# Ledger of designs, part 9: VHH binders against Uncharacterized protein YDL144C

Target 1, 356 residues: Uncharacterized protein YDL144C, of Saccharomyces cerevisiae (q07589)
Amino acid sequence: MSRILVIGAGGVGVITALSLWLKKESDVSLVVRSDYDRVLKHGYTIESCDYGRLEGWRPHHIYSSVEDAASAADNQGYNYIVVTTKNIIDGPVNSRVSNIIRPVLEKNKELHGPQLTTHILLVQNGIDIEKEIWAEFPREQYRYTVLSGIQLIGSTKIGSGHISQVGQDHLSCGAFDPQDAAAIQAANDFVRMYSNEGQNFVEFDPRVRYSRWKKLLYNAAINTSTALVGLDVPRCLEFGVNKKSTEIEVFHPAMREIIAIAASEGIIIEEEFITMFTEITRKKVFKPSMCVDCEKGQLMELEVILGNPIRIAKRNGVATPTLSILYNLLVLVQAKLKERKGLLKFDEKTATLVDE

## First folded at step 20 (VHH; from w4 with K104R)

Design x1
Fold by OpenDDE, look of step 20:
Structure x1 (fold): chain B 356 residues (1-356), chain A 121 residues (1-121)
Amino acid sequence: as target 1 above (356 residues)
Amino acid sequence: EVQLVESGGGLVKPGGSLRLSCAASGFTFSDYVAAWFRQAPGKEREFVSAISSGGRTVYVDSVKGRFTISRDNAKNSLYLQMNSLRAEDTAVYYCAAKNPKTYRWHQWDYWGQGTLVTVSS
């Protein structure tokens, strides 16, 4: 039986763990940081559109930290590490994905050496997120694969040990490297272990890079814009000049820039998705995740959603006038958030950042 | 030997038209994504347009409506029809091909030597 460690116990992480647990084809561990004591004592209350109401639910194992998960007495190694935390590259160093997974990856190596391949599933937004893992863990020394998870779900932690899922879980899982046979197999296996027929939707993704660029049409244009202005999508559209300027001058240009960037690296995204993403959101009165993060004073996934695409654009000579403005303004917003959280210090006497 | 060979460059007046060709050899061109890049004097190389193996196309905004990328897989050829040319279109134009099944996302597999397009009155 595969042992799966889920890291990130937010709305997405808990439902991910629940889905795996319900399938009964894997041993499921969940890292619970802030709510550990509560969850340990009482379990989770889950209100799920997919699975109904659960009271007192726990996966097979819960840990207060990744380190504890790694050092568990009965640890035979983990076959999968599922990362559901937000990817904040410009956040605290300890929040980097490579650092988060390091204890488990090191332990697996120690216990089994080359006999165990660890499959790292990044259920995260953005592009080029796998590169951090490959850079930090040389393949000559570590046996692992990196898998992509793109999840569409409406799930939120609404209290300590309390999850509300109002949107069905749709997960696409594939190999970041399309030539990695082991990764491809691992992704297919995960799809199997994750699939609860009639409850959630999960599929293998043979075009991970394509899928991520496609999703960036939405995230890089709509998610970022809404975050910047603090509005839901319908208000963004309706409040525009003649109810058109937001779509014509912001959303569509941003999406076209994403398409151009993808194309510059040989990924061809259909322009029809511009219209599709605009129309599916036109009447949905909700704030996208990045907007919500900002409002809650949480750091945004800015670098993986905008920063990395813009870097690619620069490398390949693609003009990104719209994305660049969005990015540079949001960098300031992010900095403001960091300052409020004490992650960034500004000395008003010298009018300079305090060097750590 | 793998080769991409551009042709069709030359001097043209503003508002004029030019058709570039790229001939591929030594590999299965029909399986590849193909693209045009250009490099103006003193500037960095920039992406212009791409076409999938199936014929789906992408253009940067600066050339949209003026340039048309096409391919003939039977002839292992890539084309760029350039209409309404502007002075800012002056550049060496390069064709490139990429295997869509590889992970080298930031690298195109094959490049031509380029053909010079000069738009001047």
Scores: ipSAE 0.910, ipTM 0.973, lowest interface PAE 0.4, mean pLDDT 95
Fold by ESMFold2, look of step 21:
Structure x1 (fold): chain B 356 residues (1-356), chain A 121 residues (1-121)
Amino acid sequence: as target 1 above (356 residues)
Amino acid sequence: EVQLVESGGGLVKPGGSLRLSCAASGFTFSDYVAAWFRQAPGKEREFVSAISSGGRTVYVDSVKGRFTISRDNAKNSLYLQMNSLRAEDTAVYYCAAKNPKTYRWHQWDYWGQGTLVTVSS
């Protein structure tokens, strides 16, 4: 039976743990930070469009930290590490994925050496998110695969131990390296363990890189714009000059820039997706995730959604006037959020940033 | 051996046209995404256009409407028709190919040696 550790107990992580738990083909552990005591005592209250109402629910195991989870794994370690945290590479050092997963990788190596391959599933937005893992964990010293999870779900933590899922779960899972047979098998196994008959939609993704660049059309153009202005998509579209300027002057140009950047990397995305992504929530009063994060005072996944594609564009000589404006304004929004959290200090007497 | 060989570069007046060719050998060209890059003197190499295995095309804005990328898989060839040429198009043009199934960090698998295009009065 596969031992699965889910890291991150937001709306995505809890539903991920629930879906695995319901299938009864895996041993499901969840790392629960701020809500640990509440969930230990009372369990979760979950309102799910896929699974109905659950009261007092827990996965098989919960832990207050990754370190505790690694130590307690019945001295057998974990087959899968499923990372559902926001990937804030410009945030605190302890939020780096490599640091988050290190205790489990070290414990697995201590217990099993080369006998156990650890499958690291990144259920996170953006591109180049796997790069740090390859850099930090040399393959001659660690046995692992890196898998991609692209999840389309409307699930939110609405209070301590309370999850509301109003959008059906759709997960696409695949190997970052499409020639890695072990990773392909692990991705297919995860699809089987996650699938719940007719209640969610789960598929193997043979073209992970393409899928991530395609999703970036929406994320780099719309998720970012709505976060900057604090508006849902219909309001952004209707409030534009002549009800057209937002899509014509912001969304579409940003998406065309992403298509050109992807092409400079050998990934061809169909132009028809520009219209598709512009239209999918035109009539739905819905705030995308980055907008919601900003409203909650939480740091944004800014670097993996905008920073990384812009760096690729600079390397490949692709102009990004629209993306660059969005990025540089959102860097200021991110700095404001960091200041509120005590991660940046500004000395008002000298009008300068204090390095801390 | 794998080889990409560009041809068709030369001197042309502003407003003129050129057609670049790239002959591929030593690999299954029809399985690859193909692209043109260019590098002006003293500048960094920049992406111009790409075409998928199935013929779908992407262009940077600066050449859209003036340049046309195409391929002939039976002849293992990639083309770039350049119309309404400007002084700013002066560069060495490079052909590149990438297997879309290859997992490589920010790299194209094969490159040509380039062909010089000079747009001048």
Scores: ipSAE 0.812, ipTM 0.942, lowest interface PAE 0.9, mean pLDDT 92
Fold by ESMFold2, fold request of step 23:
Structure x1 (fold): chain B 356 residues (1-356), chain A 121 residues (1-121)
Amino acid sequence: as target 1 above (356 residues)
Amino acid sequence: EVQLVESGGGLVKPGGSLRLSCAASGFTFSDYVAAWFRQAPGKEREFVSAISSGGRTVYVDSVKGRFTISRDNAKNSLYLQMNSLRAEDTAVYYCAAKNPKTYRWHQWDYWGQGTLVTVSS
């Protein structure tokens, strides 16, 4: 059976582990940080629109850290590393994906040399999220593939060891490198191991770059705007001037900018998706993930959702007036969150940031 | 040898029109996304428009409604019809092509050497 390590025990990570566990095709380990002792003693309580109510549930194994999970693999290692943490590249260095996965990659290499290819599945938002992995782990020294998981799910941790899933899980899984046969096979295998027919929806994604840029229409325009103002999508639409200004002056222009940036990279996204993404969220009274993160005092995936596309736009000479103002305002919101968490400090005597 | 060769540049008055061509050779052009970029004197190169192998088009806002990108796969050619030209359209225009099925970050596979368009009264 495939040995799968899920990293991140938020709403997404726990449902990911549950979906794999229910299929009975894999050996499922989950890294649980702050809730470890609670989950060890009592298990999870899960209220899932896909799977119903579960109490006292655990995957096959739980660990308090990635280092402990890697040490516990002393006889076999892991076939898959599934990263469900938020990708906060402007956050703490120990939160970088390369640092998170390194203990497992090193252990797999020690145990198996080139015989075990480690499949790294990034279930994270944004673009260019795989770039750090290629840079930090030269392929002549490490045997791995990098897979993309694009997930649409309404799942939230609502308390210690308590998960509420109100939106059905849709996962698209594919290889970042569409010419890597091992990655393609691993993505198809993951689809099989994750799929619970009649309960969730899982498919292979043959065009990962296209799919990520397409989802960015929603994330860069809507997810960011709701986070900035602290409103759900229907309120953003209804509160606009003449009930129109939010979509006409903010959402649509931001989405058009993303389409132009993608095209400057050779990825053509159909303009009809601008209307589609606006309309599928119009009547859904819930706050998108970035808004929720901000309200919880958590750092946002700002750089992979908005910073990276803007940097690409600057390289390629694509104007981004709407995205740039959203980004610069959200940089201030992110700094406020970092200051509150003690991750940066402003010296009020000098009116400057504290360096080093 | 792979080549992209632009032509059709020249001097034109504001409000005028010009048609650029790009002849592709040495590869299967019909498999590629094609694009126009431009670089004004003293400025960085900037994206103008792209067209998929199937003919879907994208334009930056500053040229939408004035420029039309098109392709003729049988002739291995890419075109840019530029109407209602303005002084700010003055630039060297470059043709580019990218294979959408290969894994490359932030790079177009082939570039032309450019054709100069000058919009001046």
Scores: ipSAE 0.776, ipTM 0.932, lowest interface PAE 1.1, mean pLDDT 92

Design x1
Fold by OpenDDE, fold request of step 23:
Structure x1 (fold): chain B 356 residues (1-356), chain A 121 residues (1-121)
Amino acid sequence: as target 1 above (356 residues)
Amino acid sequence: EVQLVESGGGLVKPGGSLRLSCAASGFTFSDYVAAWFRQAPGKEREFVSAISSGGRTVYVDSVKGRFTISRDNAKNSLYLQMNSLRAEDTAVYYCAAKNPKTYRWHQWDYWGQGTLVTVSS
C-alpha cells in the first residue's frame, strides 16, 4: 500500500486527503499546521459537494509539521508527497517547496536509500514549478519523480477544522517530464488511488506542459488582473470602458501573449480558449484565488503564474507588453503584502528598502 | 544528418511580399512543431510564428494578419508567406523544429542557418 503525505491543509489539501482516504488504496497522512490541536481533538467538519457532510473526519495520520511527519517513529517512508500549498518562490524561504519537502526526502533517503523513489506531486498553479525541485535535489543523491497536478475545485477552509467544498474536484495528473517512464507510471497510479467514481473526476494528463500553459491563459490574465484591482470577474468586465475594455485591452491581450510564449517553446494552444475563458467567467460572481489571497493579506502565486512566463518570453524573444505591466504592478502589490507581514522593511526616513 | 535550410530571403520594398521556405532533412519533420524566428540587426532574436504537426498556427501580434506560416509534411518543408512587409520586418529569419514529445521546452531541437530579409525603400 502506498503511503501518501499530503502537505497543506487548506481546502484543497483536506479534500485531497479525503479523496485518497475514501478510496482506501493508500495510507494517508496530512500535515496540519495551524489547526492541528483542533483537528486532533475533534477532526474535520467537511461539507463537500462530492462526498457530503463529514463530521470528525481524520486521515490515517495527522502531523503538526512536515518534520514531525518525517520523524514519526512509525514512519516507513512515503511513496508520495502531495504538495497543495501555494507555490510562492518569492515568499519566506521556509515556504519554498523544496524546503517544505526536504525533511521527507531526507528521511526517505535515510530509510531506504535508492530503493525508494519518492513521487512528488505538485498540485499547484503556474509553469516551471518543477525546476526548483530539480535544482535543489540532485538526481545522483535523491531518487524521486516530479508530478503535475492541475486541479479545478471549489474548496475553502472556512474555519478551524472546517472545510467547504462547493465545486466538484477535477484533477489532472501527469509527469512533468513526458519521457520519464517512472513519473508517468506514478501519475497513473495516483490517478487510480485518487479516483472515486461518481464523486470526483481524475484523469491522467499526457500533456502537462500544454495543460499548464492553457490554464495560464486564465491565471495570467484574469486571476492577476482581478487581484490587482480587487474585483470579481464580472465586475471587471462590466466596469470596463463600454463594458469592453477589460476584455479587449487586458484579458485577451494577456492571453494572446501567453499563447505566444507557449508557442515560442513549441506548445501550440488553440486561440479559442481565449474566448472560452472569458465567457465561462463572465456571469460568475466570484473572485479568483489570487484576488482572494491579496484581500486576505496572503502572498500571491505571482512568480509561478506571471513571472516565469515572462522570463520564458524574454528568453525566446516574445513581446509581452500586457503581462509585463501586470507583473510589475503586482510585484509592488506583493511587496506591499510582504511589508505588512514583516517580510520587507522600508525605511521612510531614507526612503529605501532595508537590506538584510 | 539533420538539416534545416532556409531560402527565399531578399530585398523587398515596403508593402511588398516575400515567401520564405525551410527545407528539413535527416529527421521526421512531420512529427515536429515548426517555427520561424527572426533577428533584426542589433536586436535579440524574436519568435515570429509556429505551426503544430497538425497545422495549428500561432503568430505574434506584430505579424498577425500579414504573415502566414504553413507546412508541407510530404515535402518536409516549412513556409512563411510575408505580406505587407515593413521596415521593421528586416531581419535574418530562422526556421526551427521541436519534438513535442521531449521535455526540452526551452530549446528547439534544430535550427536553420537563416535567410536575410531586407525591407527597404
Scores: ipSAE 0.915, ipTM 0.973, lowest interface PAE 0.4, mean pLDDT 95
Fold by OpenDDE, fold request of step 23:
Structure x1 (fold): chain B 356 residues (1-356), chain A 121 residues (1-121)
Amino acid sequence: as target 1 above (356 residues)
Amino acid sequence: EVQLVESGGGLVKPGGSLRLSCAASGFTFSDYVAAWFRQAPGKEREFVSAISSGGRTVYVDSVKGRFTISRDNAKNSLYLQMNSLRAEDTAVYYCAAKNPKTYRWHQWDYWGQGTLVTVSS
């Protein structure tokens, strides 16, 4: 039986763990940080459109930290690490994905050496998120694969140990490296272990890079702009000049720039997705995830959603006037959030940044 | 030996037209994504257009409506029809090909040597 460690106990992480647990084909561990004591004592209350209402639910194992999960007395190593935390490159160093998974990779190496391949599934937004892992863990020293998880779900932590899922879970899972046979197999295995027929939707993704660029049409254009202005998508559209300027001057240009960047890498995204993403959101009164994060005073996944694409654009000589403005303004918003959290220090007497 | 060879460059007046060709050999061109890049004097190389194996196309805004990328897989050829040429289109134009099944997304697999296009009155 596969041993799976889920890291990140938000709405996404808890439902991910629940889905695996319900399938009963894996041993499921969950790292729970802030709610550890409550969950340990009382379990989770989950209101799920996929699975109904659960009270007092726990996975097979709960840990307060990744280090604890790695060093647990009953730990025989993990086959999968599922990372569901937000990828915030410009956040605290300890929150970087390479640092998050390091304790488990080291433990697996210690326990089994080259006989165990650890499969790292990144259920995260953005592009080039796998590169940090490739760079930090040389393949000569570590045996692992990196898998992509793209999840569409409406799930939120609404209280300590309390999860509400109002949108069905759709997961696409594939190998970042399309030539990595071990990764491909691991992704397919995960799909099987995750699939609860009639409840959730999960599929193998043979075009991970394509899928991530496609999703960036939405994330880089709509998610970022709504975060900047603090509005839901319908208001963004209706409040525009003649009810058209937001779509014509912001959303579509940003999406076209993403398509151009992808094309500069040889990934061809269909133009029809521009219209699709716009129309799907036109009448739905909701704030995208980055907007919600910003309003809650949480750091945004800015670098993996805008920073990395813009860096690729610069390398390949693609103009990104719209994305660049969005990015540079949101960098300031992110800095404001950091300052409020005490992560940045600004001296008003000298008008200079003191601590970064 | 894998080769991409550009042709069709030359001197044209503003408002004129030019058709570039790229001949591929030594690999299965029909399975590859193909693209045009250009590098103006004193500037960095920039992406211009790409076409999938199936014929889907992408253009940067500066050339939309003026340039048309096409391919003939039977002839292992890539084309760039350039209309309404401007002085700012002056550059060495390069064709490139990318295997869509590889992980090397930051690099194209094959490049031509380039053909010079000069737009001047």
Scores: ipSAE 0.913, ipTM 0.973, lowest interface PAE 0.4, mean pLDDT 95

## First folded at step 21 (VHH)

Design y2 (from w4 with W105Y)
Fold by ESMFold2, fold request of step 23:
Structure y2 (fold): chain B 356 residues (1-356), chain A 121 residues (1-121)
Amino acid sequence: as target 1 above (356 residues)
Amino acid sequence: EVQLVESGGGLVKPGGSLRLSCAASGFTFSDYVAAWFRQAPGKEREFVSAISSGGRTVYVDSVKGRFTISRDNAKNSLYLQMNSLRAEDTAVYYCAAKNPKTYKYHQWDYWGQGTLVTVSS
């Protein structure tokens, strides 16, 4: 049986652990931070449209930190690390994915050397999110694969140890490197271990980089725009000049820029998806995830959604006038959030950042 | 031995047209995404247009409506029809190919040597 460590205990992470646990084909560990004491003593209360109500539920193991989970792996280690945290590369250093997963990679190497390949599944938004892992863990020193999880789910932590899932879980899982046979096999194995037929929807993704660039049409154009203005998609569309300017002057140009950037990387996205992504939530009054994160006072996944595509565009000589405006305004929103969290201080007497 | 060989560059007046060709050899061209990049004097190389193995095309905004990328997989050839040329289109144009299944981080697998296009009066 595969030993799986799920990192992140928000709505996504808890349902991920539950889905694996219910399948009964893996040994499931979950890293629970702020809710650890509550969950240790009482378990989770889960109200799930996929699985019904559970009370007092725990996966096979819970830990308060990744370090504790790695230490407790004893002589077995972990086959999978499933990262469900937000990827905030401009945030605190110890929240970087490479630092989060390092204790497990070091422990697996110490226990098994080359005999255990660690499968790192990134259930996070954006592109180039695997780059940090390749940079920080040289292949001659560590045995691992990097897998992509694109998850669509309506699951929220509504209280300490209390999860409400109102939208069915859909996971697409594949290998970042389409020529890595071990990664492909690990992704297919994960699909099998995660699939609860008739309850969730799980599929293998043979074209991970294509899928992530395609999702960026929505994330880089719509998720960002709604976060900037604090509105749901229908309001953004209806409030535009002549009820048209938002889609014609903001959403579509941003999406065309993403398509050009992807093409400069050899990834061809069909222009028909511009209309598809514009229309999927035109009549659904809810705020996309980045807007929700901003309202909760949480840092945004700004760099992996907008920063990374813009850096690729600069490298490849692709103009991004629309994405660049969105990015630079959202950099200010992110700074405002950092200031609120005490990560940035401004001296109002000098009108400068505190550094003197 | 893999080769991409561009041809068709030259001097043309603003508003004129040129057709670039790229002959591929030493690999299965029909499996590859193909693209044109260009590099103006003193500037970084920039993306112009790409075409999938199945013929789907993408263009940067500055060339849309003026440039047409095409391919003939039977002849292992890539083309760029450039119409309504402007002075800012002056550059060395490079043919590139990438196997989408062999995608490397920010790299194209094969590059041509380039063909110079000069647009001036």
Scores: ipSAE 0.747, ipTM 0.926, lowest interface PAE 1.3, mean pLDDT 91
Fold by OpenDDE, fold request of step 23:
Structure y2 (fold): chain B 356 residues (1-356), chain A 121 residues (1-121)
Amino acid sequence: as target 1 above (356 residues)
Amino acid sequence: EVQLVESGGGLVKPGGSLRLSCAASGFTFSDYVAAWFRQAPGKEREFVSAISSGGRTVYVDSVKGRFTISRDNAKNSLYLQMNSLRAEDTAVYYCAAKNPKTYKYHQWDYWGQGTLVTVSS
């Protein structure tokens, strides 16, 4: 039986753990940080459109930290690490995915050496998110695969130990490296272990890079823009000049730039998705995740959604005037958030950033 | 031996037209995504257009409506029809091919040597 550690106990993480647990094909551990005591004592209250209402639910194991999960007395290692935390590379160093998973990878290595391949599933937004892991963990020393999880779900933590899922879970899982046979197999296995018929939708993704670029049409254009202005998508559209400027001057240009960037590396995304992403959001009063993060004073997945695409664009000589403006403005917004959180210090006397 | 060979470059006046060709050999071109890049004097190389194996096309905004990328898989050929040429289109144009089944990020598998397009009055 596969042992799976889920890291991140937000709406996505808890539902992920629940889905795995319900399938009964894996031993499920969940890292619960701030809500650990509550969850330990009372379990989770989950209101799920997929699974109904659950009271007092717990996975097989809960841990207060990744370190605890790694060092648990009965720990036999983990086959999968499912990362559901936001990928914020410009956040605190300890929040980097590589640092988050390190204790478990080290423990696995200690326990089993090269005999255990750890499958790291990144259920995260953005592109090039796998590169951090590849850079930090040499393959000569560590045995692992990196898997992509693209999830569409409406799930949020609405209180301590309380999860509300209002949107069906759709997970697309595949190998970042399409030539990695082990990763491909691991992804397929995960799909199997995660699938609950009639409840969630799970599929293998044979085109991870394509899928991530495609999703970036929405994230890089709509998610970022809404975050910047603090509006839901319909208001963004309706409040535009003649009710058209947001779509014509911001969303579509940004999406086209994403398409161009993808194309510059040989990934051809259909233009029809521009219209599709716009239309599916036009009448849905909804604030995308980055917008919500910003409003809550949480750091955004800015670098993986905009930074990395722009870097690719620069390397490949693709002009990104729209994305660049969005990015550079949101960098400032992100900095504002960091300052409020004490992650940045600005000296007003000298009008300079305090050097760390 | 794998080879991409561009042709069709030359001197043209603003508003003029050129058709570039790229002949592929030594590999199964029909399975590859193909693209055009260009490098102007003193500038970095920039992506211009790409076409999938199935014929789906992408253009950068600066060439949309003016350039048309196409391919003939039977002839192992890539084309770039350039209309309404501008001075800023002056560059060495390169064709490239990439296997969509490989994971090489921004790296293209094969490149041509380039053909010079000069747009000048």
Scores: ipSAE 0.923, ipTM 0.977, lowest interface PAE 0.4, mean pLDDT 95
Fold by ESMFold2, fold request of step 23:
Structure y2 (fold): chain B 356 residues (1-356), chain A 121 residues (1-121)
Amino acid sequence: as target 1 above (356 residues)
Amino acid sequence: EVQLVESGGGLVKPGGSLRLSCAASGFTFSDYVAAWFRQAPGKEREFVSAISSGGRTVYVDSVKGRFTISRDNAKNSLYLQMNSLRAEDTAVYYCAAKNPKTYKYHQWDYWGQGTLVTVSS
């Protein structure tokens, strides 16, 4: 039975743990930070469009930190680490994925050496999110695979120990390295362990890099723009000059830039997706996730969604005038959020950043 | 031995046209994404256009409507038709190929030696 550690107990992480638990093919552990005592005592209350209402629910194990989860592994370790946290590489150092997963990788290595391959599943937005893992954990010293999870789900934490899922769970899971047979097998095994027939939708993704670049059309153009202005998509479209300027001068140019960047990396994305992503959200009055994060005072996944593509564009000589202005304005929004959270300090006497 | 050999470069006046060719050998060209990059003197290499194995094309904005990328898989050849040339198009043009089914992090598998295009009066 696979031992799975889910890291992150927001709306995504809790439903991930629930889906695995319901399948009854894995031993499911969840790291529950601030809600640990509440969940230990009373369990989760879950309202799920996929699974109905559950009360008092817990996975097989809960822990208050990743370090505690790693220590509690005794002599077994974990087969999978499923990271469902937002990837905020410009955020606090302890929020970096490499730092989050390190205690588990070190414990697995201590207990089993090369006998246990650790499967790291990144259920996070963005491009190049796997690079940190390769850089921080040399393959000659650690035995692991890196898997991609592209998830579409409408699930949020609405209170301590209370999860509301209003959007059906769709997950595509694949290997970042399509030549890594162990990673491919692990991704297929995860699809099996996560799939609940008739309730969620789960599939193997044979083209992880293509899928992530395609999702960037929406994320880099629409998600970012709504976050900058604090508006849902229909308002962004209707408030534009002549009800056209947002899509013609912002969304479409940004998406064309993403397509060019992907092509400079050998990944060809069909231009018809520009229209598809614009039209599918035109009449849906809801705020995308980055906009919601800003409204809640939470840091944005800015670098993995915009920063990384722009850095690739600079390397390959691809012009990004639209993406660059969006990025630089959102850097200021992120700094404002950081200042409000006490993560940045500005000295008004000298007009300078204190610990820049 | 893999080779990509560009040809068709030369001197042309602004507003003129050139057609570049790239002959591929030593690999199954039809399985690869192919692209043109260019490098102006003293500048970094920049992406121009790419074409999938199935013929789908992408262009950077600065060349859209003026350049046409194409391929002939039976002849293992890649082409770039360049119209309405401008001085800013002056560069060494390189063809490149990448196997979309293999893992190479941010790299193209094969590069040609380049062909010089000079746009001046």
Scores: ipSAE 0.777, ipTM 0.933, lowest interface PAE 1.1, mean pLDDT 92

